# Designs tried in a protein design chat: VHH binders against F-box protein At1g48060. Part 9

Target 1, 365 residues: F-box protein At1g48060, of Arabidopsis thaliana (Mouse-ear cress) (q9lnf6)
Amino acid sequence: MKPQEEEEKNENMARKRSKSSSSLSIPLDIATDIFLRLPAKSVVRFSCVAKHWSSITTAPYFTNSFETRPNLLFFFKEADRFFVVTVPKPNRRPNESVSHTSSQILDSYQTPYPKHSCFTIKTESVHGLICFQRGTKPIVWNPTMRKFKPLRKPDKSWESLTVFLGYDPLERTHKVVAMPCDKASDECRILTLGSADQESWRTVKTNYKHHPSRGNRKNNYGPCRCINGVLYYLAEIDRHRLIGKFAFLGHSNVKNSLPMWVLEGEKKGEWSTYNFLPLSHYDRRLEFHFKLIGITNDGELIYVPNTVFKTFEVIYIDPIRKTFSLVKYEGVADKGFRQRNGLGEDKPLRGIQYSPNHVETLLSL

## First folded at step 19 (VHH)

Design f3 (from m6 with T108V)
Fold by OpenDDE, last read:
Formats: sequence, C-alpha cells, structure tokens
Structure f3 (fold): chain B 365 residues (1-365), chain A 122 residues (1-122)
Amino acid sequence: as target 1 above (365 residues)
Amino acid sequence: DVQLVESGGGLVQPGGSLRLSCVASGFTFDSYSMGWVRQAPGKGLEWVSDISYRGDTGYADSVKGRFAISRDNAKNTLYLQMNRLKPEDTAVYYCAAQIEITWEGEWVFDYAGQGTQVTVSS
C-alpha cells in the first residue's frame, strides 16, 4: 500500500482549511444599523457566529444605542431549571371599558439552576438588568444575554444588607447600591458595572443614619425604584419615622382603595398621592388570584397571577380611564409549552417572579 | 373566624384508599383556590394537590394518578381521594387556601387547617 496516498490526503486537508470565510465585509455603519433593528436574540446569535459582529455588539456605542420596547418578563424555577419568559404588552384599547384578548409570547428559554442556589429578587428590571441577592452577595442578571454576575460582598462586616440597582443616565452606567438593613447606618456601598473597577465598592456616606425597609417577601420588588438616576426607597431613621417616597407601592391587600404615589415633574421632586379603584372593583374574585406588580410606562396597572394552572393571563387596568384588559398569553403554561419544556401537565406554575417594563440589553456582564 | 377542618385520615394498609374532607368556614370558599399539603415525620411541608377557583386541578408528581382533588362549593368542602396509598404517603395532611410558594421555596398559604393524620402501614 504505497506511501504516496498518505501525502495527498494531508495536502487536501490543508487546502480545505484556507477557505477564507469571505467575511462579507458589511461596512460597520451598515452592520450597526442592521443590528439595531434586529431582535436581541438575533443579535446575540450573530455575535456568536463571527468575532467581528461580536466586536460591534459589545461596543459601548452599540449597547447604549440598542433599545427595545418594554415588555413583561417573568421567570420561575422548576427543579434544577430556570425558566424565563417574555411577553408583550398589548396595545391599549382606550375605547373599550372591558377587553379580553390573546397574545403570543415573544421569547422563552430555560437555563440550569443550581438546586442549592437560593437568591432573592431585590430589584426591578433596570435598563435590562435585574439584581438578585444571595445572602450578602449581590448577583446581577442580564436576561437577554443569559448571564449572571456574582458580585463580592459590599462589606465584610455586614450581616444583613439590601441591594438596589440603579442606572445613571449621565454616565450611562448601572450602579449597584448596598446598605445595611439591620441597623441604622450612614454607610452606603456603590459598585459601578462596566467600569474597570467592577470589583470595587465605593463608600459613600449619607447625610443621616438610616436603614432601608425590608420589602415584603410577597412583593416582586424590593422597596426601591430608580427614576432618572435617583434611587427612591423606604427607610427608617428612627423607630417612628419612615423616610422615603416610593413612586409605586403595590399593596395587594387594600380592599377599598389603591393608593399610588406619583412623582410629579423630573426636576421638582414633588410627590402626589392618588387613590384608585382596586382590582376587586372590576371583579371581586380576581383580587384573590392576581397581584399588583407595577405600572406600565403608559400608566396601566399590571396584575399577574399568583399561580398558573392551564392559562397564563395578565390584567392591565388604566386607573384613570377605568379600563380593564385581560390578556391571555399563548405559548406559556399551555400543553405545548409544558411538553416542549418537559414540565408536568398537571403541575401548576408557582413562584413566578415578574419584571414589568423590561427592556433588553446586550451589555456584557 | 376562618376555619378549615380536616377529616377522613386514619390508618390504612399499603394499596388502600382514603378520602379526606375539609370543611371551610369564615371566608368565601368559592373564590379561593384550595389544596392539600402534607408533612411527613421529620420532613418539611410538601405540596400535594390544588384545585383552582375555576376547577383546574394540579398534582405533585408523587401523587399523580393516585390522588384526586375535588370541591363542593355548596358545602364549602374540599376533598382528596387517595388511592393506592404507599408508606411514603404517611403524613399529616393539611387543607389550605391559596397555596403558593416563595422564591426561596417555602410553601405559604392564606389559611390552613389543623391537619389530619394519614398512616400507611402494613
């Protein structure tokens, strides 16, 4: 068996490697424009295919320019799996006092969830990121990129702390803020995401000793909201004085009225209190099965189910116009979803966490 | 006052059957999702089954195909038919209203009964 045949095989293998992927050199500007118009999922896929695309999609100019519509993100755990679902907010129907509609989900995926990982949601979605807390350590999550970034403990001496997620519109950076919550303190730790010093907590002193109020475990969000780069949160200075104005306190248990705090004007920092009709006004039974999680950017109250059996429904109420919209979302919790995801047909979805007004970000953590 | 009173528990042999009942009072029963949780000796609370206010049913994998939950709103009564009982089903069974789970994995409910003992033993 003549030695000549082995040499030809080696040369043919070498020639196949040099097929220069004609990198369709789409000009950078055109590529950027195209990517900015694509769904985040598609952009991420493209970034995985070619390094040059990745360089564009990870660039600060691109990540800062990438904007998506606000959607409702929710997630739940099942065994060792973490399920993430995005559903669109339906268009408003201002002329209909009561509406029932159906919509498809936008996206869903699952990722491994370590059984021993217990982390609590601490923040709402802030410019596409969500902050968790595992014990005394914050975890930042980008649902779009499907990445978790654990952070170091803000202070070694702190036994109990709370974390907030903010966004600085001037610097265009996310900031994680940590404070002790077991004692009154004037110490705050701030970590800026994306900075070269992402591992460093900066110490900031507040003007007064206080401790943030612990949110109710039933609430999807800690008692904090970032508005135009300012964190608003409930805190106690003295046993008798609550200092903090929240733009949104979803109290599910208010039977007769829904009190809402609204920040009036970006500059004046003035708050107004409004009383709206509770969910029970529209349907008495729904109050037991739905919880208020927030308000859409266009001013609709969002009620989501506590437990999901066969159908996933969300209620949107315009408290001013007194409109009621029930949206059934197809593609989640239904038979098809369960089969595709290996979920039991007869097992309700529970422990669902919700993030209203979620926008997608391509920020690399 | 809200009350949930369980009954129907007892001692049964493996492969046997029991029917649990829970009578509710003090709240609008027909507006609530109702269910059963159980606690075995030395173990935490385990969800068993739920029935929604709409009549949708759910079952834990451990009891699926063996247990059947039902309700009679006119009688404010919740039922759990338990068939093909196993020693592993031995627990105190609690009737509960609005069973939920926290993100941390803790079972919570608005109301719960005192429980009824179910023992499956040879």
Scores: ipSAE 0.809, ipTM 0.935, lowest interface PAE 0.6, mean pLDDT 85
Fold by ESMFold2, fold request of step 20:
Structure f3 (fold): chain B 365 residues (1-365), chain A 122 residues (1-122)
Amino acid sequence: as target 1 above (365 residues)
Amino acid sequence: DVQLVESGGGLVQPGGSLRLSCVASGFTFDSYSMGWVRQAPGKGLEWVSDISYRGDTGYADSVKGRFAISRDNAKNTLYLQMNRLKPEDTAVYYCAAQIEITWEGEWVFDYAGQGTQVTVSS
């Protein structure tokens, strides 16, 4: 029978810390394991206390290993503040076809909103990052670390562009892709985040001249999704709408164009369709108050409210098991939340942006 | 065809009251959040109040405590009771369905009416 190594190490850790307030005699591998099990805000807080802890939590091994469960992130603006809230996915019960439950938010914070940074377009959350634009300058946001990083312009001559965010799971790097959006082009720019000596825009040719579709102003989701190293995005060629495909598997050399595989019309047979029950099946009033924003990594459809009056509710539908779950999240939109944050008590929350499948990441921008 | 028909506007003395009505047709009224926006002379649109499909209400700070929004789903009608009216309440009032704001700060609606003039003056 093996000894309780964690319990014995925890007792040793407590004993040694009690002996010296400035001495950190805890073995590095044990301290690392402890920190990997903590919430992101706890890791950040402990890193601020001592440089020994900071050296552990900033190491590439630690930041590459640290990742929370996917959650729903949402954010909105009010006055000169930027409000961010994270809510957990619900637990599923077997054989429960319809449920109404309550849950707590995981975290919320507010930060000063840069008054002169008029962000217009966002990407979905891709491996914990979101990308905005200010004109032709992309801006990357890490909601976990509460940091914005402006990037260099992809091209000094482009008058307008659209950015996309992708993730290469083999390299474990984020890619920012910029394409002109005011004219059709077979040229795009790609930048790899996190490389101090390689953080520059590279030119890549696409298979067809095209331009990406603009986002819908009402829901403002951005027209892309990155799945297992492949970026899918909406685009147009000669007024035909199609789905662009851009694979990230290793380096994107200038000489090697990445394939763009597109579906031209539904009758090409390269895509599957799925029949889902509409929201009106459950309650005819839900269809116009909730909007579909995406699919969880577990295959659940996520419906979120357009406007939040007094309660914040999210609908999760598993289209395969045919289950419906409405979750009321406590700790947001109520009187206490509004008072703590200086929000109007009788003004609905509006202009809410949602990012499904958000994971917390300690990546330093 | 979707229609929102406002009525009940007019001239009222300061401190007076008006009741606006909006009769809706051409869509499933009881499934929509409904509300009022107004446009004063020389100003852009200003949200006034709305009421969700399930009856939750919201009010702009400028009208809270003076205005009361309600809906009668059986009659497909939205109401705005306006009490203790001030000259600053002078505006064209529009009935609207699904009032939202874009990230850029622009008001958008699924449907809006033609408006009814409310004038508060002596």
Scores: ipSAE 0.578, ipTM 0.862, lowest interface PAE 1.8, mean pLDDT 74
Fold by OpenDDE, look of step 19:
Structure f3 (fold): chain B 365 residues (1-365), chain A 122 residues (1-122)
Amino acid sequence: as target 1 above (365 residues)
Amino acid sequence: DVQLVESGGGLVQPGGSLRLSCVASGFTFDSYSMGWVRQAPGKGLEWVSDISYRGDTGYADSVKGRFAISRDNAKNTLYLQMNRLKPEDTAVYYCAAQIEITWEGEWVFDYAGQGTQVTVSS
């Protein structure tokens, strides 16, 4: 067989191999639709596989369209590690006054945490982001993307400040609000978060000079809430007057009732007070071991453990229906979890921070 | 009035044993998680051990396998058996109710005693 026939066969095989790389390029629209239906974790993974997919998943149209169910996010520190866990809210069981159920976790991961860097949690999850503060610098965290973004100091002259995280539903943007807290001030700094936005603080004046409250040690998120694009927070005016529109799940010293302030109507500023039964009504002992962290979107009170030994349990109470649900989440704090994560078997989990109604966002910080 | 009264501390040689007791009054003891924290000279507060209201136990790595926490709810008493004591165990030991830690790393409790001195020295 002449050398020329082997070359033609090799060229034909090379030509056949080159034709078969019909890169099944999934049309952009189809790819988008597929990705919108995937878990956030999967989307993030796919974004790492191909640049073309990354361009889709990082596009504003995609990130704005990506919606997830509200879940319970919690995180804690152990040594030089940061642990993050997401658990689902169970479905309501309308016909049972008391229920005990088990659920699996949705996701968990750990990331290195610098031992010497303590940052304070300042906000609950706001449309998928959480804001921390390290000294005078805010840090924004995206749990889904597993990214931290340190921000610049809002004002060089400020020695002490507090930060809030809001979301503008009209602009569909996150905003970080900073205020001095060592002196009465009518100045705020606002930074809009976004991939294209220059990290510039804009100055906004408030109607009154005031001292924003840092919150009590017992309140993990401080007294700030973002409701429909409006930030509600506790502040002192003239050192004597607490002026704030509080969405307070207030720990009233009233041993026998749980006061709840509810923002009523579309009109900003109308609050109603409701008295609900405390956790002790259902079980006296639980009051010492669980803390109220908020309300689910469907109107259930969420009680979470202060310290976790062998089991991770969350209590959901419908205050209107007077239903009690204890949910044990498997795969957290158990022997398997501890072994997988290199945690001691006999060491309680402490300092756990909780974010109710956490939604995932693919926003690139 | 809430009271936590520690006892059982003292001077012991390395390798020795002590048993600490804490008697609680003025609150519902059986409803609380109880524990021990210690403070060595020139050092910050260190968590030692906890026992939950359900009887679950936890230990710091430094004392694991040497110390044992227990409680008698009928007597409103918390115990800490300390075996194989080391000089580094020298501290004031405090009985505390509902030991927690803040995000910033500060130990907090609902109630704490006045402490009992434990000295381990040759």
Scores: ipSAE 0.811, ipTM 0.932, lowest interface PAE 0.6, mean pLDDT 86

Design f3 (from m6 with T108V)
Fold by ESMFold2, last read:
Parts: structure tokens; C-alpha cells; sequence
Structure f3 (fold): chain B 365 residues (1-365), chain A 122 residues (1-122)
């Protein structure tokens, strides 16, 4: 059954029950199950029209259970506005080496962004959240709920730092990790989102003095990945580049706890590499228009445009099957989108930031 | 050995027209997005127009309807037709390849020319 028919059927069922008897109402468990199957925008819409529905969708058991499939999120600035667009990952077609398809965007919106734009380094999207830096001040963002939460500086004496975002699957909490990046240090700060002490940073010592590698300034992306409660990041000790590991496995807010920290990569032959065909193999003219930003959770390479003129297109390449897929997303960059958003029909979209593997989350910041 | 050589600038009265040309060499011109940026006296860089590798065009609001960008891939040449010129259009115009903006708001290019002066005055 199509999601629209399910939603419409359930609303008709609720209306009939209201008409049938003043003693009847939709049981909480049934309403919860209905909401867990809806798209995030529908859940937000229902939470806005009734306090009863809002109490269901904001409860911890609901927000902890609600996660959508991964998608591609991108955002950009224009003047004092911050524009956000979410597009779905396309379905793969087996046995096709090259495809050109079209798809619709999932959502778009804009919010105010101050005229004094800050330098930002952003994390990857981790269980629906993204973290920016404004200097040494972290700012957490939930794109689904359209909320920003500035955090206190991890330390007043640090002049330069790198922020990481992780997720502890046992605690079901996000962790924000800050490390000095201007000098080697064996000290970092960790903050758990959603705890009663929302702005407390705890100090954690690491096994080695190190500093994380700086992110790619052009894409404002730090070199990190959080997998099953373990944060992996590129680090440097002396002149050696290493892979740092920081595990969140079951860590609580217990004071004076010591996390596991493991450095890898000193023996570069311990890692495997995979060579893949460059974008120019598929079409030489695309090489200078598209850039590689990452890999989907399914192992596809994602190439996105630097500048968007009239159409927004994304390239997905499966390096194992050696397939190429170009998807044109309708509802963005076209005349209607530009008019609705006051962007001018002749001004390309630029400075676009991308977050692959983004899931929607109802987590309240 | 990349070269972008601009020409066609000069002095013109308000309301007049000029056509700028930019001849490119040393790279695969038809694979690049090309465009124009300008710098007025005492001002920072301002994006004017660009044209993608497949011919899509973009214009700044200040020049929309008055300027027209085009390219001739067979001649490796980028053009900017400037009509109804205003004193505010006075600037050095630079031909550039792959015009982008950083998140911090700085214009960056893969290649840029030496510029050609356009002066609009009575």
C-alpha cells in the first residue's frame, strides 16, 4: 500500500471513531505505530496541529525509534538566508551499467543565517545531527527539526580545535568530542547531548599526545567516521599520520571514566585500498563540474556539482559493479524553486555543502 | 601553460556597448565552466556572469538583461556583450575558469586572465 493511502485511511479511521462515539478515541499504541511509519515531514505536520499528537511524537520512546532511510542533504547560503534541501538515494537497477533517471526532492526549507557568516568546519551527519564550528564554539544542528543548538566552548584556553560528532548505540546518545588541533595534546573534551547537564564538558585523557588532521577546507568537511559507537579519524603524532579510534561503547556520564583509544595506520600495509574508475572514464566533461564527497552506506561513490545552474544532478557510481547512475532531482534549482525562495532565475547556486548518508531524526535539541 | 587573454575593453559613454573577448589556451576549454568577474576601483571582486560547459548561463542581478555571455568552443573563446553600460560598470574585467565561492565568501578560480579595463564615463 502506498504511504499516501495509508495516511489517508488512518485519518478516515480516526474521523469515523470520533463520529461513532464520544467514549472512543484512537489508542495510544495504535497512534504511535501509525506515526512511526510516516515520513518525517508528516510527523512534524501532525505534531503541529494537536497537543495530543505532539506529546506522542516528542516522547523519548518515539524519537529513539524514529529513523528514516539515508538520503543526501545539502545546504548553502545566500545573503542572510540558509537554504536546506534533502534528496533521496535512488533505487539501484541491477544489470544496468549506465542510467539517467529523475527523482523528486524530499524536502526543502530556508532559515535565517546572520550576515556575519562564520568560518565553519562541519562534521559528517551522524544519526541525523550535524555539528558546525564557529571558531572554537560548537553548534549542533538537527536539519529535520530545523533547530540549532550552540554549545559552550570546550575550553577557554584553546585557540584552535576540531569537533567530532559520534553516537553511542548502547546509550542511544550523541557525543560531541573536541580536540586541540594547533598542538599535540593527550587531552580532549566530551559532551553528551540530551543529558540533564546539557552544556557540561568532561575531560578525557588519551593514550598519546596527538592532534587530528584538519578537514578539507574547500568542502568544510572533517576526516572522520562514526561506526557502531567508534569514532575513526585521521590524526598526526610527530610526522606520522595515523588513524585514531575513540570508542563510545557503553560509556556513561560517570565521572573520571577513561575511554578506550587506539591508534592505527602506522603499518600502512595493514589497510587495503580499492582503486576505482575516475569520473572521466564515464564522461570527460563531467570531471570539472562534479566532485566526490563520499560513499553511501551501500558502497556507492557520490559525486555532486560544484555549481548549480538550472538543474541539480548527482552521480552515483558503484565501484564493485562498475555502474554509473546520474539522477536529476526535480523541485530544486528550477524556476519555481528560485521564485519561491527569492534566489533570482539567473544566479547559479554556489558554495554548496553536502552531507551524504543523512537520516531524519526527531531528536529535540 | 594556461593562458586567458582578454580584449575588447576601453572607454565608452553611458548607454554604449562593448564586447569583451577571452581567448583560452593550454587546457580543454570545452570541459570548463567559463565566466567573468570584475573589480571596480577600490572595491572587491564581483561576479558578473558565467556559462557552463554545456551552455547554461548565469548573471548577476546588476547586469541581468544588459549583458550576454557566450562561448565558441571551436575558437576557444569566451565573449561578454555589454549593452546599456552605466558608470557603475567601470571596472577591470577578468576572464576566469571554474568560478566558485568558498563557504567563507571568497571567490576562487582554476584560471584567470590579466584583465581588461572598461571605463564608462562622459
Amino acid sequence: as target 1 above (365 residues)
Amino acid sequence: DVQLVESGGGLVQPGGSLRLSCVASGFTFDSYSMGWVRQAPGKGLEWVSDISYRGDTGYADSVKGRFAISRDNAKNTLYLQMNRLKPEDTAVYYCAAQIEITWEGEWVFDYAGQGTQVTVSS
Scores: ipSAE 0.572, ipTM 0.858, lowest interface PAE 1.8, mean pLDDT 75
Fold by OpenDDE, fold request of step 20:
Structure f3 (fold): chain B 365 residues (1-365), chain A 122 residues (1-122)
Amino acid sequence: as target 1 above (365 residues)
Amino acid sequence: DVQLVESGGGLVQPGGSLRLSCVASGFTFDSYSMGWVRQAPGKGLEWVSDISYRGDTGYADSVKGRFAISRDNAKNTLYLQMNRLKPEDTAVYYCAAQIEITWEGEWVFDYAGQGTQVTVSS
């Protein structure tokens, strides 16, 4: 048998072996559907395994279609570490006036936190992203992707500025809005995330010269809300009028009532005020240990602990039905959590920041 | 008026023990988490220990295993048993209610006493 026939047989066997790797190429549509049904963590893992999967999961059509349930995100720092925890909202028990339940955390991780980096929290979670400010520079964080994106200073001449994070539901894009806060100005800078020119700030003029409030430490240095693509924030016009469409979960110092502002009409910008029972109505002691951070999409007030010793508990109150739900979350602040994360057993968790109604996004920053 | 009055400080040799007391008045003591912070000469405020309104305790790493915090709600009194004292424990010790930390790392509290001096020296 001539050496040429053996080479052809070997090439044919090599070609047959290469053909038999029928790479079960899952059709793109099927793959997409599968990934859309997976937890974000799983999707991210798959993206790391194969470039092909990464191309799917990073595509705008996929990222825009990926939807998760709103959860409670919270984070805290210890030394040079940043701890992030996600907990689920429990199902409502409408027939129970008072309930005590337990739930597991959904996810937790730690990331390096740069020493001496003081990030000021500026926004709650807006479609899965959170905005910080370091000095005059915004930083956008994707908790799901565990990525921080520092942005350029919006304007070189601005000495004091505030930043807001919004989401445009029509364009399906995140927008960072920056304004000076030390002087009245009609100038805004807008940066659109995910655009080809992510580093470019667009100038937009407002109708009036105003300066947004920087806020105070209690209000995360300037409360803002993005509702249906509209940013609501506190500002002063000519230092005479506070123009703030605040969805304020107002901490009224009024011991006996909790005022709630509700946006009733998108077109008219009409706000209604409702008075609800404060936390002290349900348990007087809890008022000293829990703070109101927001309202769930289904209308429950969220009270979270200021300091966490051995157990992490969240209170959900339906102000209409007058239901009280205490949820203990397992897997955080307990001995196991502390051991896994190299935290002291007898050191309370402090300085915890909370983001209600957090949805996960796979947006690459 | 809210008052927190510390006592029990003094001069002690290394390895010695002290027991600090803090008597609270003017607020509902049993509803508050209570704790101790200290300030050494030329240093910033340092958290030492807390006890929650539920009785959960926390300690700084520097004092863990040596200090013990306790409370008597009937007497509106907070205690800090300090054993095996070291020169590094020299500070003014303050009793405080609702000790928290800001995101920026600043210790804050609702109420604090005037402090009691603890000096550990040979």
Scores: ipSAE 0.824, ipTM 0.944, lowest interface PAE 0.6, mean pLDDT 86
Fold by ESMFold2, fold request of step 20:
Structure f3 (fold): chain B 365 residues (1-365), chain A 122 residues (1-122)
Amino acid sequence: as target 1 above (365 residues)
Amino acid sequence: DVQLVESGGGLVQPGGSLRLSCVASGFTFDSYSMGWVRQAPGKGLEWVSDISYRGDTGYADSVKGRFAISRDNAKNTLYLQMNRLKPEDTAVYYCAAQIEITWEGEWVFDYAGQGTQVTVSS
């Protein structure tokens, strides 16, 4: 059954429940269970047109339980518009060494450029949220709900800082962490999103003075990863660079392999170096058109185009199985997409920012 | 070791034509998107045209239909045919590899040449 037919069937189910509510109450647990299985856009649409559905879909239990598969999110601006597109990650890892396939985008939207959100540095997508900086002012974005939330500055005296975004799976809350980045410090500021006593920054001491690193905007990934409530980030301590807990993925004009350091499992002190085949191993012409932006949650390297002329293609490489997948996504960069969105037919899409491993979240900012 | 050398600029009357060339060395030319940016006196950089490693082309609205970009990978050479030139086309034209724009709106490149002057006046 196609996704539209599945969505239509679920929509018809919701309408039947709505029609019956005037003489029979639908138990909250049953309605909640039905809504948890719908796509995010359907939940948002139903919440907008029926207030009794909105009471279910905005409840903390619902928003904390809602889950979708990770996707690739990307966004760019053109003139005064901000464009956001979500594409699916392939569901299967094929056993073939090389594949070329096509897929469709999941969703796209545009909005006027937010005048109060100037993106200079961004975090990874963490449980559906992304954090940007405007100077020393953090700004949180929920792409699913299409909302930006500026936060108070972590400290009025800091001239520069690095922002990290994390998620505490026990509390089920996001944490925004800020550290000074122009000097070594043993202080950081932490803000819990949605805290009951208003959102305020608290000071936390670390055991060592250190110098965190800003993200590399050319590579379009943040300086950190958050895994099971643990924030891993690139930093410098006592003139040594901490590389072991943060997977630093860079590529250059180097053949054969690129080094990275991987923290393996829960065993302390065990480190492994993995050398991945460069993109040019699979096709010589690709290495300068595509850039490595990270690793998917299921272990695939993901390469995205720098500039998009007529077709949007993404490369997924499983470095363990040595497989190469090129996926051409329909519904973006083609003439139809450009016409629907008022984009020029002959102007390449540029300045594209990518966030792998993005999940949809209904969390209100 | 990377070098991009532009040529073919000059003085031309409105309505005239010029053909710019850019000879590249020191990198794998056929793996790069190549293009042209220009800078009019007292103005910032403006993207003109580029051509992908696969031959897909793009043009700024101000030059579409008048300019044609092409590449010869065997000669490591990029071309820009400029027809029906207007005084507003007066600028220094730079050959560049991997033309991109930052979120802040700044044009950036992996490589760029020294530029060639194009002047359109009577």
Scores: ipSAE 0.572, ipTM 0.861, lowest interface PAE 1.8, mean pLDDT 74

